# Designs tried in a protein design chat: VHH binders against g5egk6r2213to2383. Part 11

Target 1, 171 residues: g5egk6r2213to2383
Amino acid sequence: QRWFYKHFPMVWTGRLALKSTEAMINLHLINGSETFLNDVLGRQVTEENPRRDSVKILQRLRLDNGQVEHIYRILTNPEYACCLALSSVNNIENLKENDTNLKSHFIDYLINKKIAGISSLGEVETKFKSARVHVFAPGEIVNRYLSELATSLHDYLQNTDTRYLLIVFTN
Below, E stands for the ipSAE of ESMFold2; O stands for the ipSAE of ESMFold2 at other seeds; V2 stands for 0.75 times the mean of E and O plus 0.25 times the DockQ between their complexes.

## First folded at step 4 (VHH)

Design t10 (framework vhh_sonelokimab_d1)
Fold by ESMFold2-Fast, scan of step 4:
Structure t10 (fold): chain B 171 residues (1-171), chain A 128 residues (1-128)
Amino acid sequence: as target 1 above (171 residues)
Amino acid sequence: DVQLVESGGGLVQPGGSLRLSCAASGFTFDDYAVGWFRQAPGKEREFIGAISRSGGSTYYAVSEKGRFTISRDNSKNTLYLQMNSLRPEDTAVYYCAAEDLGYYTSGLYDEPSDYDYWGQGTLVTVSS
């Protein structure tokens, strides 16, 4: 992933520890969906070969085909300002696939902790009216890491006009 | 009240063309991505195509690409589907749908569950 981090501007970087596996997640927030495709993938999105190029690049980031397809479609939509949060994890193969609902846990955390003044689902909708949140998360993620993530992203979420906040936990 | 009303369906011969319209009211049409789906008897709803808020981007199901064209007119709060080279297997009820560009969607246009508002449908029958 060195070529990815070298050539793509990061808005935020941090590290989360996974208690169950002793693995560390390096989490990077990246600004701009079109910039990712044009500057990092090195190609215009075209009918001739955009999907193959995107699939090759995202597979290099150790994403499965379903994750690649979701990310590709989000990134190719010019009406959405997208922030791509990409992480890498050691020994991800040892994690259980029980946290595919990280987005729900993150939202529950925002409501329960009243982050950015949010106290209900309706307020989450109002706050994120122009932003869609999608999370790809393999294995177990302890609630304390959602707390750290929400705290670290607090200022970013308050000050961004992000149409998509995409959080990806990968190998 | 929020409404999406489809029109332009009917009986057409194989090889013919139809233009479907979907008139939106009761919400801010310009804030929504909109799309077309169809459902034949005994089948699930099948995605046909979708168009972004501005009309600057279109997305088609692979099987429909080239025969069908989606467009919108935000000044008229109307979505269109131009259908060419129609075949008997295109016989279905055609639905328009609107998707809020708000939170908690897959970001995929072919997910029916991501759509917030649906029309009642218009029947297209391709037969001689």
Scores: ipSAE 0.000, ipTM 0.136, lowest interface PAE 14.6, mean pLDDT 59

Design t11 (framework vhh_sonelokimab_d1)
Fold by ESMFold2-Fast, scan of step 4:
Structure t11 (fold): chain B 171 residues (1-171), chain A 126 residues (1-126)
Amino acid sequence: as target 1 above (171 residues)
Amino acid sequence: DVQLVESGGGLVQPGGSLRLSCAASGRTFDSYAVGWFRQAPGKEREFIGAISWSGGSTYYAVSEKGRFTISRDNSKNTLYLQMNSLRPEDTAVYYCAAEDLGYYDSSGLPSEYDYWGQGTLVTVSS
């Protein structure tokens, strides 16, 4: 959507995977280090630029076991990169199927299980840096983050019922 | 989904050993973290141990005191529990269980497992 492109740089387009399900997403940087994120995923400036194709959720993290403050510190660390993940509209043939997959198999799954997703990205020579990835669905932690640090974004998301995830990359 | 079937239970004397197997069918077994639980008559289900989808990490209940070993063979879609130095208090129905996605901060709570076998009875008695 134009509003997200205007306010937050789109850094990456690729595949998010969970179990047997995939969805094409665009990442918009909302907080933290663009340099770190580019080192991890690659820079998507042109079609020829090297970049990672996908991020696969490999583990789950409990959100209902009292780790809220620890997780909140991960989201707010400026040395890391926190992104808004939206369904990709530019590079998919079946937009409705992609939106449905993102909602039912990622967002609703994480919410209903009260978990965040965890992934790990390995180092590739000098091409890409390694990173740990946390994937958050809308909920108490994300709502607190957005209401405190990205109020305009929070207001926009509430008024448009936009389907999204927050994805944070750490070293 | 995955279907789990335990086998290898039976009567064994105190101090003896048993190896339990859990055969998986349905979806790809190597996508699941799997564990062993037991339930003695009139008691709640008790965690024994779990192994990650790759077999790279294992987590055991403190109370087993090194007597039990969990392993898996993804090529055979099978989970194993090797039980040594068995005691009468080990008498229970033994269950294997699977979860679709392993926990980062692993836990042995029964509520965290999505799929369960029907159980196999182990009786330790003379």
Scores: ipSAE 0.019, ipTM 0.355, lowest interface PAE 4.9, mean pLDDT 81

Design t12 (framework vhh_sonelokimab_d1)
Fold by ESMFold2-Fast, scan of step 4:
Structure t12 (fold): chain B 171 residues (1-171), chain A 126 residues (1-126)
Amino acid sequence: as target 1 above (171 residues)
Amino acid sequence: DVQLVESGGGLVQPGGSLRLSCAASGFTFDDYAVGWFRQAPGKEREFIGAISYDSGSTYYAVSEKGRFTISRDNSKNTLYLQMNSLRPEDTAVYYCAAEDLTYYDSSGLPSEYDYWGQGTLVTVSS
């Protein structure tokens, strides 16, 4: 595929309609993409790294070096299993943090689009059976929450088999 | 009811040209990346190329670059494939397909396309 890289699987972008809230979510999904991490977290960029819309989204979060390092360690630690999804949303005020319906729709989306190498419900149940979904408002609040979330994720994942799904909304 | 209907196939001599059309209905054509695939007898379905929803980007299989041109007309809900310098090995059933908006870059994999036409036969022989 055009977006596949030799070092890590892939970065996906898609659109998900939430019928119950009439929200339209544009998704940027990352699962261990070194190219994406280098681009969006300000790590060394290789000559083959292209620019993507996800770079602009993370630039809007204005992460400091400490936040970048915490997130990088979480995403690159082989003992941790997490997925970072970035999104822009209409009617974001209608979404709830840890929304069970949003999680269900997102998991269906992952299966339907074969994202992160997932092609069946069994694979989803194995990788995301205990996933938690966090939805954050755009702007400065997201920056503060990312710092707290990175610390909480580190502590949580060190002692659990939980797959973690982070959805960050930016407008 | 979603439909993609190909037309323009037929018999052509080596070195000739053909223009295929694909008429879409039953979905918001402007929201989809659309592309062309072909399947020759006894072979797997092969990617030819795709075009983004806004025509801003086009993607071709390396072997087809320069001979085939993909374009679309969103006002007519139609996708086109211009085929030039045709060879006997281009003989195949040609399919149009639509992929839900995910990337400007098309996946090129048949499994990632949501809607398919029934195909139109192109035969290149003398």
Scores: ipSAE 0.000, ipTM 0.126, lowest interface PAE 16.8, mean pLDDT 58

Design t13 (framework vhh_sonelokimab_d1)
Fold by ESMFold2-Fast, scan of step 4:
Structure t13 (fold): chain B 171 residues (1-171), chain A 125 residues (1-125)
Amino acid sequence: as target 1 above (171 residues)
Amino acid sequence: DVQLVESGGGLVQPGGSLRLSCAASGFTFDDYAVGWFRQAPGKEREFIGAISRSGGSTYYAVSEKGRFTISRDNSKNTLYLQMNSLRPEDTAVYYCAADLGYYDSSGLPSEYDYWGQGTLVTVSS
């Protein structure tokens, strides 16, 4: 699981939405090299504002530092690193609609950057299958990631029984 | 001083097209994700879509996907909204907005750092 993380720099950005409220939580984490991932995500990030999203989580969900750190550990889990790297859409439906295009773009990126010694699609599929990391099946990984994050947030939210939690990530 | 100035609004008939522009000054435009919002009479501000800092990614509200196209020209510090197949329900004041944050498709007005004054679009026969 940690094999992929060591070979692929990550930049994390996510949005958390609470159904039946207007609360939108933005989550931004810098993990790895911005330079290598910006091409894939089509965006540029800076360290000048790396804690903005954590502050918003604390303000909107009234999460303490321990709860924020727990969520951070989920977001930086190597099992989900490929999911975040491939996601540049604003909802799950858009991700599913564009899965093939996102997969193709990411494969081209890995080959061009020669990440983990990969030079062809066949090598990508072989390595990731062996590592048990579904890097190029983003729908499955996204669903698993979102389910885990939603479950963790439910432990922290007051009145979660009156809310539906929708987790969407983008860039 | 920071400014975002919308232009291109006006009266258009149903089925018509219109292009809005948003000129930015007083800040480093290419450090900001930028987007479009609209506000119809008696309604809250509604997200239309946003474009990443580089212009490499665009994000649209589901209801506007396919009819509206967002683009930017960082060399001119300008954001654009191309609107096609306009309907009476598209009548609204259209706002451009800029966000230093890392969420190019945020639908919350409160997440944006800078706002224009708006330009009125009226779709009527």
Scores: ipSAE 0.000, ipTM 0.114, lowest interface PAE 17.3, mean pLDDT 55

Design t14 (framework vhh_sonelokimab_d1)
Fold by ESMFold2-Fast, scan of step 4:
Structure t14 (fold): chain B 171 residues (1-171), chain A 126 residues (1-126)
Amino acid sequence: as target 1 above (171 residues)
Amino acid sequence: DVQLVESGGGLVQPGGSLRLSCAASGFTFDDYAVGWFRQAPGKEREFIGAISRSGGSTYYAVSEKGRFTISRDNSKNTLYLQMNSLRPEDTAVYYCAAGSEDLGYYDSLPSEYDYWGQGTLVTVSS
């Protein structure tokens, strides 16, 4: 929370959804283009670039050996933004319930099924017709990514048992 | 009666092409994301790709990207798989599946599909 706020810009607050389940999250940019991310998510409530209030998981992708290398290439794409998603502490009524929902209905769900969540933002909602969102739980691919590109963050997350997701936006 | 019926399988030479069809009946096809899976002997069902309800979004497994194209025709209640540059490793029974109405989009997990066809065999050999 305080540590992440201090070291990585908080770029967005909203709902992460899967079917009828949702949790409030904060996104902290850890790598990639803030400009691209703001274009996709919206910076302010305007007709030209309205701010999104949710990211909905609409597809699930099995993580296997063939997919891992493709997914790692997504994480290193030049038109991307990689964010750490944490349970939101901003203006929510039940902090414990939100944190529990994030863990049980998203993090544990993705880990237990060995999958990543996927969403598309390219339709009527943005000007980026091909924009995709990938939602990763802690695991092999995330550990590989963080150990190579954000070693201090990786160390902090492992020492604190922080509940998090890695959310990657690509064009 | 809900039914998905695959067709278009057969024997093809390496480097050849095939177009598979999946005819849907007994449910509102337009309400479902649909996809293709395959199963080689002794292996689990493998995701190939899926297409959203409207056909506006597609997702492919990495191994098939660029060689296979998924499309749908909601007016004919039909799903298609165009397969190009076929390899012996593509030999499998190919299944079409209709996803959960609740998802609104596609999924790569077999468990998220409500309806399955009986499969069509594709053999790639010389």
Scores: ipSAE 0.012, ipTM 0.295, lowest interface PAE 8.5, mean pLDDT 78

Design u01 (framework vhh_7b2m_4)
Fold by ESMFold2-Fast, scan of step 4:
Structure u01 (fold): chain B 171 residues (1-171), chain A 128 residues (1-128)
Amino acid sequence: as target 1 above (171 residues)
Amino acid sequence: EVQLVESGGGLVQAGGSLRLSCAASGSIFDLNAVGWYRQAPGKQRVVVASITRGGSTKYSNSVKGRFTISRDNAKNTVYLQMNSLKPEDTAVYYCAAEDLGYYDSSGYTSYTATFDYWGQGTQVTVSS
């Protein structure tokens, strides 16, 4: 049982078509993404004490409590829409070439869904450059050590003065 | 609920030192962060220093190199060591804590919201 679903009964899923790539991208809120949560945390978050369990799991990855608290804040705070997972059925090289288009579609999604208080085009333009994209190749999550994935996520979050992080997974 | 009690304030000459203590009624290990604020007469309350559960520290530019924040989990206490005090350090000093947060039946509660717990304050006066 996932603690996130108890407090957010709807899994946030969407579909995004990119005109420049013909890619069909499934958009998931990070707390609704089983693959991402398993890869970052190494286990489903429990209902009894989700923060304590997340801290315990991430500590096993040789992360200090401060790093764990930072990652946990982003993953569990529904107002922080920085951690949306995109699952693509297209080649990873196409996604890298279309980083700007992915960011623009991600920001449009945030406005249209009124997520994280984004409600106007002016706010988008100010926040657009602060959005980060991390793209994972097929098999990277499976073949890389979990600590490397967690460190990569931590580095992106640590080096941004914003909560807008787009994580992309390719099939 | 956690209650915070400050102590260690007082009168000191410029160039002197004071150590402030912030004692929590419960385990500080379960708090996300603890910080020190100060408020001079007629001015807004401003941040001085903070320490996270993981031990990361941050300081305002006005106190960097002079003040040190630390925590003692066994004593449920956070300290602010103030060295090389200046008259402009004169203020009421407040301890504040950020809860880990939770989700409840009324909805979402922020895990890193604005500091949830505040102490009563302790007066620090630095004479010239």
Scores: ipSAE 0.000, ipTM 0.102, lowest interface PAE 20.0, mean pLDDT 53

Design u02 (framework vhh_7b2m_4)
Fold by ESMFold2-Fast, scan of step 4:
Structure u02 (fold): chain B 171 residues (1-171), chain A 128 residues (1-128)
Amino acid sequence: as target 1 above (171 residues)
Amino acid sequence: EVQLVESGGGLVQAGGSLRLSCAASGSIFDLNAVGWYRQAPGKQRVVVASITRGGSTKYSNSVKGRFTISRDNAKNTVYLQMNSLKPEDTAVYYCAAEDLGYYDSSGYTVYKTTFDYWGQGTQVTVSS
């Protein structure tokens, strides 16, 4: 997955510096990633303009303004046709080691922080049956995980059962 | 999971003002949107105003320029300031709230298009 290797490391280094307003406007111009963006942003709950409310929708995932801004810089880069839903690993208290099951770490984080209205394991098992999750811990060799990321994104794009892919990383 | 309690209704003369309050049993910052609906005798319940988590507001055409919705996160309360009241504003006013989105069984992020929680209503009567 050469394409992911070439482009995705630039994202983790934070080289993009698009302004929030510009990033939000350009979000709707990313062709081929609209399905993934709809999966990340979800269906609108009000008649508010989706473009204006996209930042607020991401904030509903309990992300801070810096994380929202970083996601928009990623999503508006024309080199990244399929996008990542990201969260900072530094804010995930339950992650203890890199060789732990990444999905389990993410699920534990959702339960303990009550993100997306999840309060129990039973709710998680109902809601995340086919979700793909990858977590990049601080100090990881990003290049080592790009093949795993590429495989997961390939599976997501080929398998219609996989609706949501969440990838967490640290700057 | 959230209970909503309205207050501030009453009788007022045309041209007068009232302030309605909607108190939530939990943090309103965790709700996607809070809104006010009204239902006049023999009519369908209609939206009046709403406010999102980020503070964006929406108003029905019949109340624009007269009503103002606001929120106080510290008090977990949403307000509806009603000015220049008219007899046609007479109705039972309901507070309604919408939860944040969730993931469905396919791992897709889902957001509802309707309010999840409703208060018991408060009567507003505007005399001619």
Scores: ipSAE 0.000, ipTM 0.096, lowest interface PAE 19.6, mean pLDDT 52

Design u03 (framework vhh_7b2m_4)
Fold by ESMFold2-Fast, scan of step 4:
Structure u03 (fold): chain B 171 residues (1-171), chain A 128 residues (1-128)
Amino acid sequence: as target 1 above (171 residues)
Amino acid sequence: EVQLVESGGGLVQAGGSLRLSCAASGFTFDDYAVGWYRQAPGKQRVVVASITWGGSTKYSNSVKGRFTISRDNAKNTVYLQMNSLKPEDTAVYYCAAEDLGYYDSSGYTEYETTFDYWGQGTQVTVSS
């Protein structure tokens, strides 16, 4: 398993069952490519159609097994940059008005990090107060970033104002 | 509560065949990727084959062309058909389920901690 699942296994299980049904969240694994993010972010996630990762979402789009396997390999390959998106089930529809801007911002960030390498880890400022973004290099874990991620995840789960949490993994 | 149970192991002559089964209970099976691992005496546990929830397969180079992995999601079972067995295939065979099955074109993560659930194993012995 990836570094993140080792430290936060509940986040990777597809759903976090919170005390309030309204606070239930679904997990998405997203590749940084523009087309891929468009497809994933455009897909509704509900309790009736539980989806954990982008591979399951893409399978629902009637892709064949070879295409699913190719995407899965990209997402799970340690040499590729990828991210985990956490979204409140009840707030996913609210993101569609801002999904183009969020998508462009996120893709530009991933491209820049791929080129520049790992120079600024931790929380990345965004234009969206309802979204928080963290960047991590699993091969160079420091307690500071692990603590910051734990704080952001806690705040996301308790804070009704945070609808979207993006966690980016570099290599 | 979640359990994987392997079966189908045994003693077979070189050139023979065996079919292993891995039955899952206590969870929604089709939400998991499943892999077959093996461990020979004194060796590390290594991946043999894996199958995603969508049915895509991967094989280690040592078994490619001889082994076939398949799954029946309606029966919560994964199979490993082993043909043209060699003495070198002698090992305890384990199935493992991981909802985030991690691998690339060259291989898979080989640590027990990377899988949510493991079976108890089934012994395969190939005599010359």
Scores: ipSAE 0.000, ipTM 0.109, lowest interface PAE 17.5, mean pLDDT 54

Design u04 (framework vhh_7b2m_4; at its last look DockQ between E and O 0.53; V2 from the best seeds 0.00; counts 0 for: pae O 2.8 > 2, unsure alone 55.7 < 65)
Fold by ESMFold2-Fast, scan of step 4:
Structure u04 (fold): chain B 171 residues (1-171), chain A 128 residues (1-128)
Amino acid sequence: as target 1 above (171 residues)
Amino acid sequence: EVQLVESGGGLVQAGGSLRLSCAASGSIFDEYAVGWYRQAPGKQRVVVASITYGGSTKYSNSVKGRFTISRDNAKNTVYLQMNSLKPEDTAVYYCAAEDLGYYDSSGYTEYETTFDYWGQGTQVTVSS
């Protein structure tokens, strides 16, 4: 819908990977530093696109071991970048398959294991800053965050049954 | 949740062959790396062979050329074909599946990738 794209324009599109599976996602910045996000993922240039094209989940983070408040502080840090990840609308031909992959191999995996995904993006001199990436499925921490920070967005996602991840880039 | 069940162990004479099977439950079996380990009495558990979710294989030097690891994703099963068996191959053989390693955000300690799921083991006895 137009409401979402008006308030949270797309800032990046690319691949999210986990083991042998990938899904195309769009990132929408919902809180934090756009400058930091651009430094990590890249900025558009007139001759070529210098942005990173993928993020691969490499490790797991336990969510059931009392780390909730630490994670919440990461989500709310204004020097970081907190993004909503949605199935990419740039691949309409395979949208159903892409959305199914996002749900089955990413969202359900993270929920069933009670984990978040972790990635590490290396520094590329003069091009990209390094970052740690946290990938969260809908759940207690994400629901608390969205309810407190972005109630209208949370209501929209719930009412439309939209499949999503919350992806946070930290230093 | 992944569950692993081994089968195919038994008693065989030196020079014989056995095929071990590791059956995994779960719709995402093909996304896991799977290894075979063995433990002889009074010895440490050691790696025998492994196969990645991409199909790449590795073998310990003691079994290379004699053992072959393979997978059938349609059957959610990994096999270890053991040829030219020796008395030294006598051990309990364990199937193990590897998921992603853990990251500890509270301590910022990264954990090494380890095998997350182990089967109960199957006994292989090679008589001289």
Scores: ipSAE 0.290, ipTM 0.696, lowest interface PAE 1.6, mean pLDDT 81
Fold by ESMFold2, look of step 5:
Structure u04 (fold): chain B 171 residues (1-171), chain A 128 residues (1-128)
Amino acid sequence: as target 1 above (171 residues)
Amino acid sequence: EVQLVESGGGLVQAGGSLRLSCAASGSIFDEYAVGWYRQAPGKQRVVVASITYGGSTKYSNSVKGRFTISRDNAKNTVYLQMNSLKPEDTAVYYCAAEDLGYYDSSGYTEYETTFDYWGQGTQVTVSS
């Protein structure tokens, strides 16, 4: 666990929402621009400049054969920010429920429907840059991306059977 | 799994009123957007009204001002209040529920929401 956090420290914690369900998550930047990510999510440098506290999935993106090259370009673009999302434990009594919600209402939903989640974060002048957000569950294109570009992370996730989402912030 | 049951159809005189109900079985209904469609004999099924998860409503031009869609999440039910009925409103009325809408990653077309669950329909007949 020391290896993972040494290489991929947590860069954001907040709520991921879908319909009426929320799960607390930690984001760990694995590829792309930390500057862009901080511009989108906020730097939390003062109490006047708070970080965004949530991301809500509002639409579905169909993951069919015609989308593979496009999705791979999104995942590999150095101007974007590709993050690993893991369950956050901020409240011990809710730990089991949060992990169950993340699995059943986000990961399994996306896998079973063969979709990615889509969100939109609006620009707020002087505070936040706008972004389109893609939420991917594990699957063919995500596994290929990790196996080719983050091999040690891919091995770690497989060996520990870790539940995760990939969340990408694009402009 | 969501199952939808329409009720409240029947025969009514022109100028009259009728209220349709759409009850969802066992599943949480407050998470789905709901639409009413109708199909007149020999015609395509067309949208009448819809209501989103957050309560925003849309109406077809032919019913705007006469029909009102509403939802009661505590009863897991959606209603269509139909006033000033005309013979042209005669149709089988269907309730439908939808998952989230699709986004086209190409950026050229955003797909409208799709209705994944349909009821069996209820007949509304408006006589002169």
Scores: ipSAE 0.258, ipTM 0.695, lowest interface PAE 1.9, mean pLDDT 81
Fold by ESMFold2 at other seeds, look of step 6:
Structure u04 (fold): chain B 171 residues (1-171), chain A 128 residues (1-128)
Amino acid sequence: as target 1 above (171 residues)
Amino acid sequence: EVQLVESGGGLVQAGGSLRLSCAASGSIFDEYAVGWYRQAPGKQRVVVASITYGGSTKYSNSVKGRFTISRDNAKNTVYLQMNSLKPEDTAVYYCAAEDLGYYDSSGYTEYETTFDYWGQGTQVTVSS
C-alpha cells in the first residue's frame, strides 16, 4: 500500500533469528533517530560498508506490569530507533515458509510466553555501533504505543490484519 | 512440548561413580541450556552443573573436579558423570532445561537462570 510506504519507507532488510529458525524481515522506522539506526545497522553507502545481515534473539524480557514504564521509555526515546518489522520475501517458493516461521516461531512464541525478545549487537570498529535490541510482538504495551503515538499506522495494521513485530534498537 | 526423563540413579558406595542421563522428548535439546540440580531431604534444590547451547560448562564448587556434564546432540541427551562420590552427594537429581535466558527490565543480565522445564528426578544414594 502506497500510504504505508510513503510514510514509513523500508530502512533495512535482513534475517531475524530465534534458535534454529529464521525469518526474512523488512524494517520501517517509526520513531527515533535514523542516524543512530544507520550507525548500528551499517550505512552501506559504499560496498566497503555493508549492513548487518541478521539479528538473533538471545534472551527473554518478561512483560510484567512493573516493567511497563521502562518498556514505554524504550519505545518513545528519541535517541533510539523503533521499527516496524514486516515479512520480506524475494520469491514465491519462500513465501509460505517465511510467513509460517514469522507467525509461529516469533510472533506466537513471544505472545504465548508473554515476553519480548532480547538481542545484543556488538560494535565493529569503523562499521557498526553496538546496540541492545528489543523485539516485541503485538500486545497491550505495543497497542498502547501505536494507538497513542501512531494512530494512523495502528488503524492501517488492524484494517489489513498485518503480521508484524516492533523492533527497537537502543544503546 | 519438551519432556525430560532422568535415569541412571541408584545406590553406590562412597568413592564410587555413577552416570546420570537426561533424555529430552522432541529434537530441540541442543537449542536449550541444560542444568543438573539436586535436592537433599529437607534442603533447597541447588544447581550442580550446567551446559549451554555452545557446550560451555559451569559447576558448583562442591562438585568441581569430580562431576562432568556433557551432551550428545545426536541422542538428544545430557549426561552427568559423577566420580569420587561422597555421602553428602545423596539427593534426588533433576535435569532442567531453559528455552532462553532472561534479561531484567533494567537491561541487566539475570545472574541466576530461570528454567522452564524439569524432569521428575532420579535418586542417588551414596553409602559408607
Scores: ipSAE 0.172, ipTM 0.598, lowest interface PAE 2.8, mean pLDDT 81
ESMFold2 (binder alone), look of step 5: mean pLDDT 73; pTM 0.741
ESMFold2 at other seeds, look of step 5: ipSAE 0.102; ipTM 0.546
ESMFold2, look of step 6: ipSAE 0.255; ipTM 0.625
ESMFold2 (binder alone), look of step 6: mean pLDDT 74; pTM 0.747

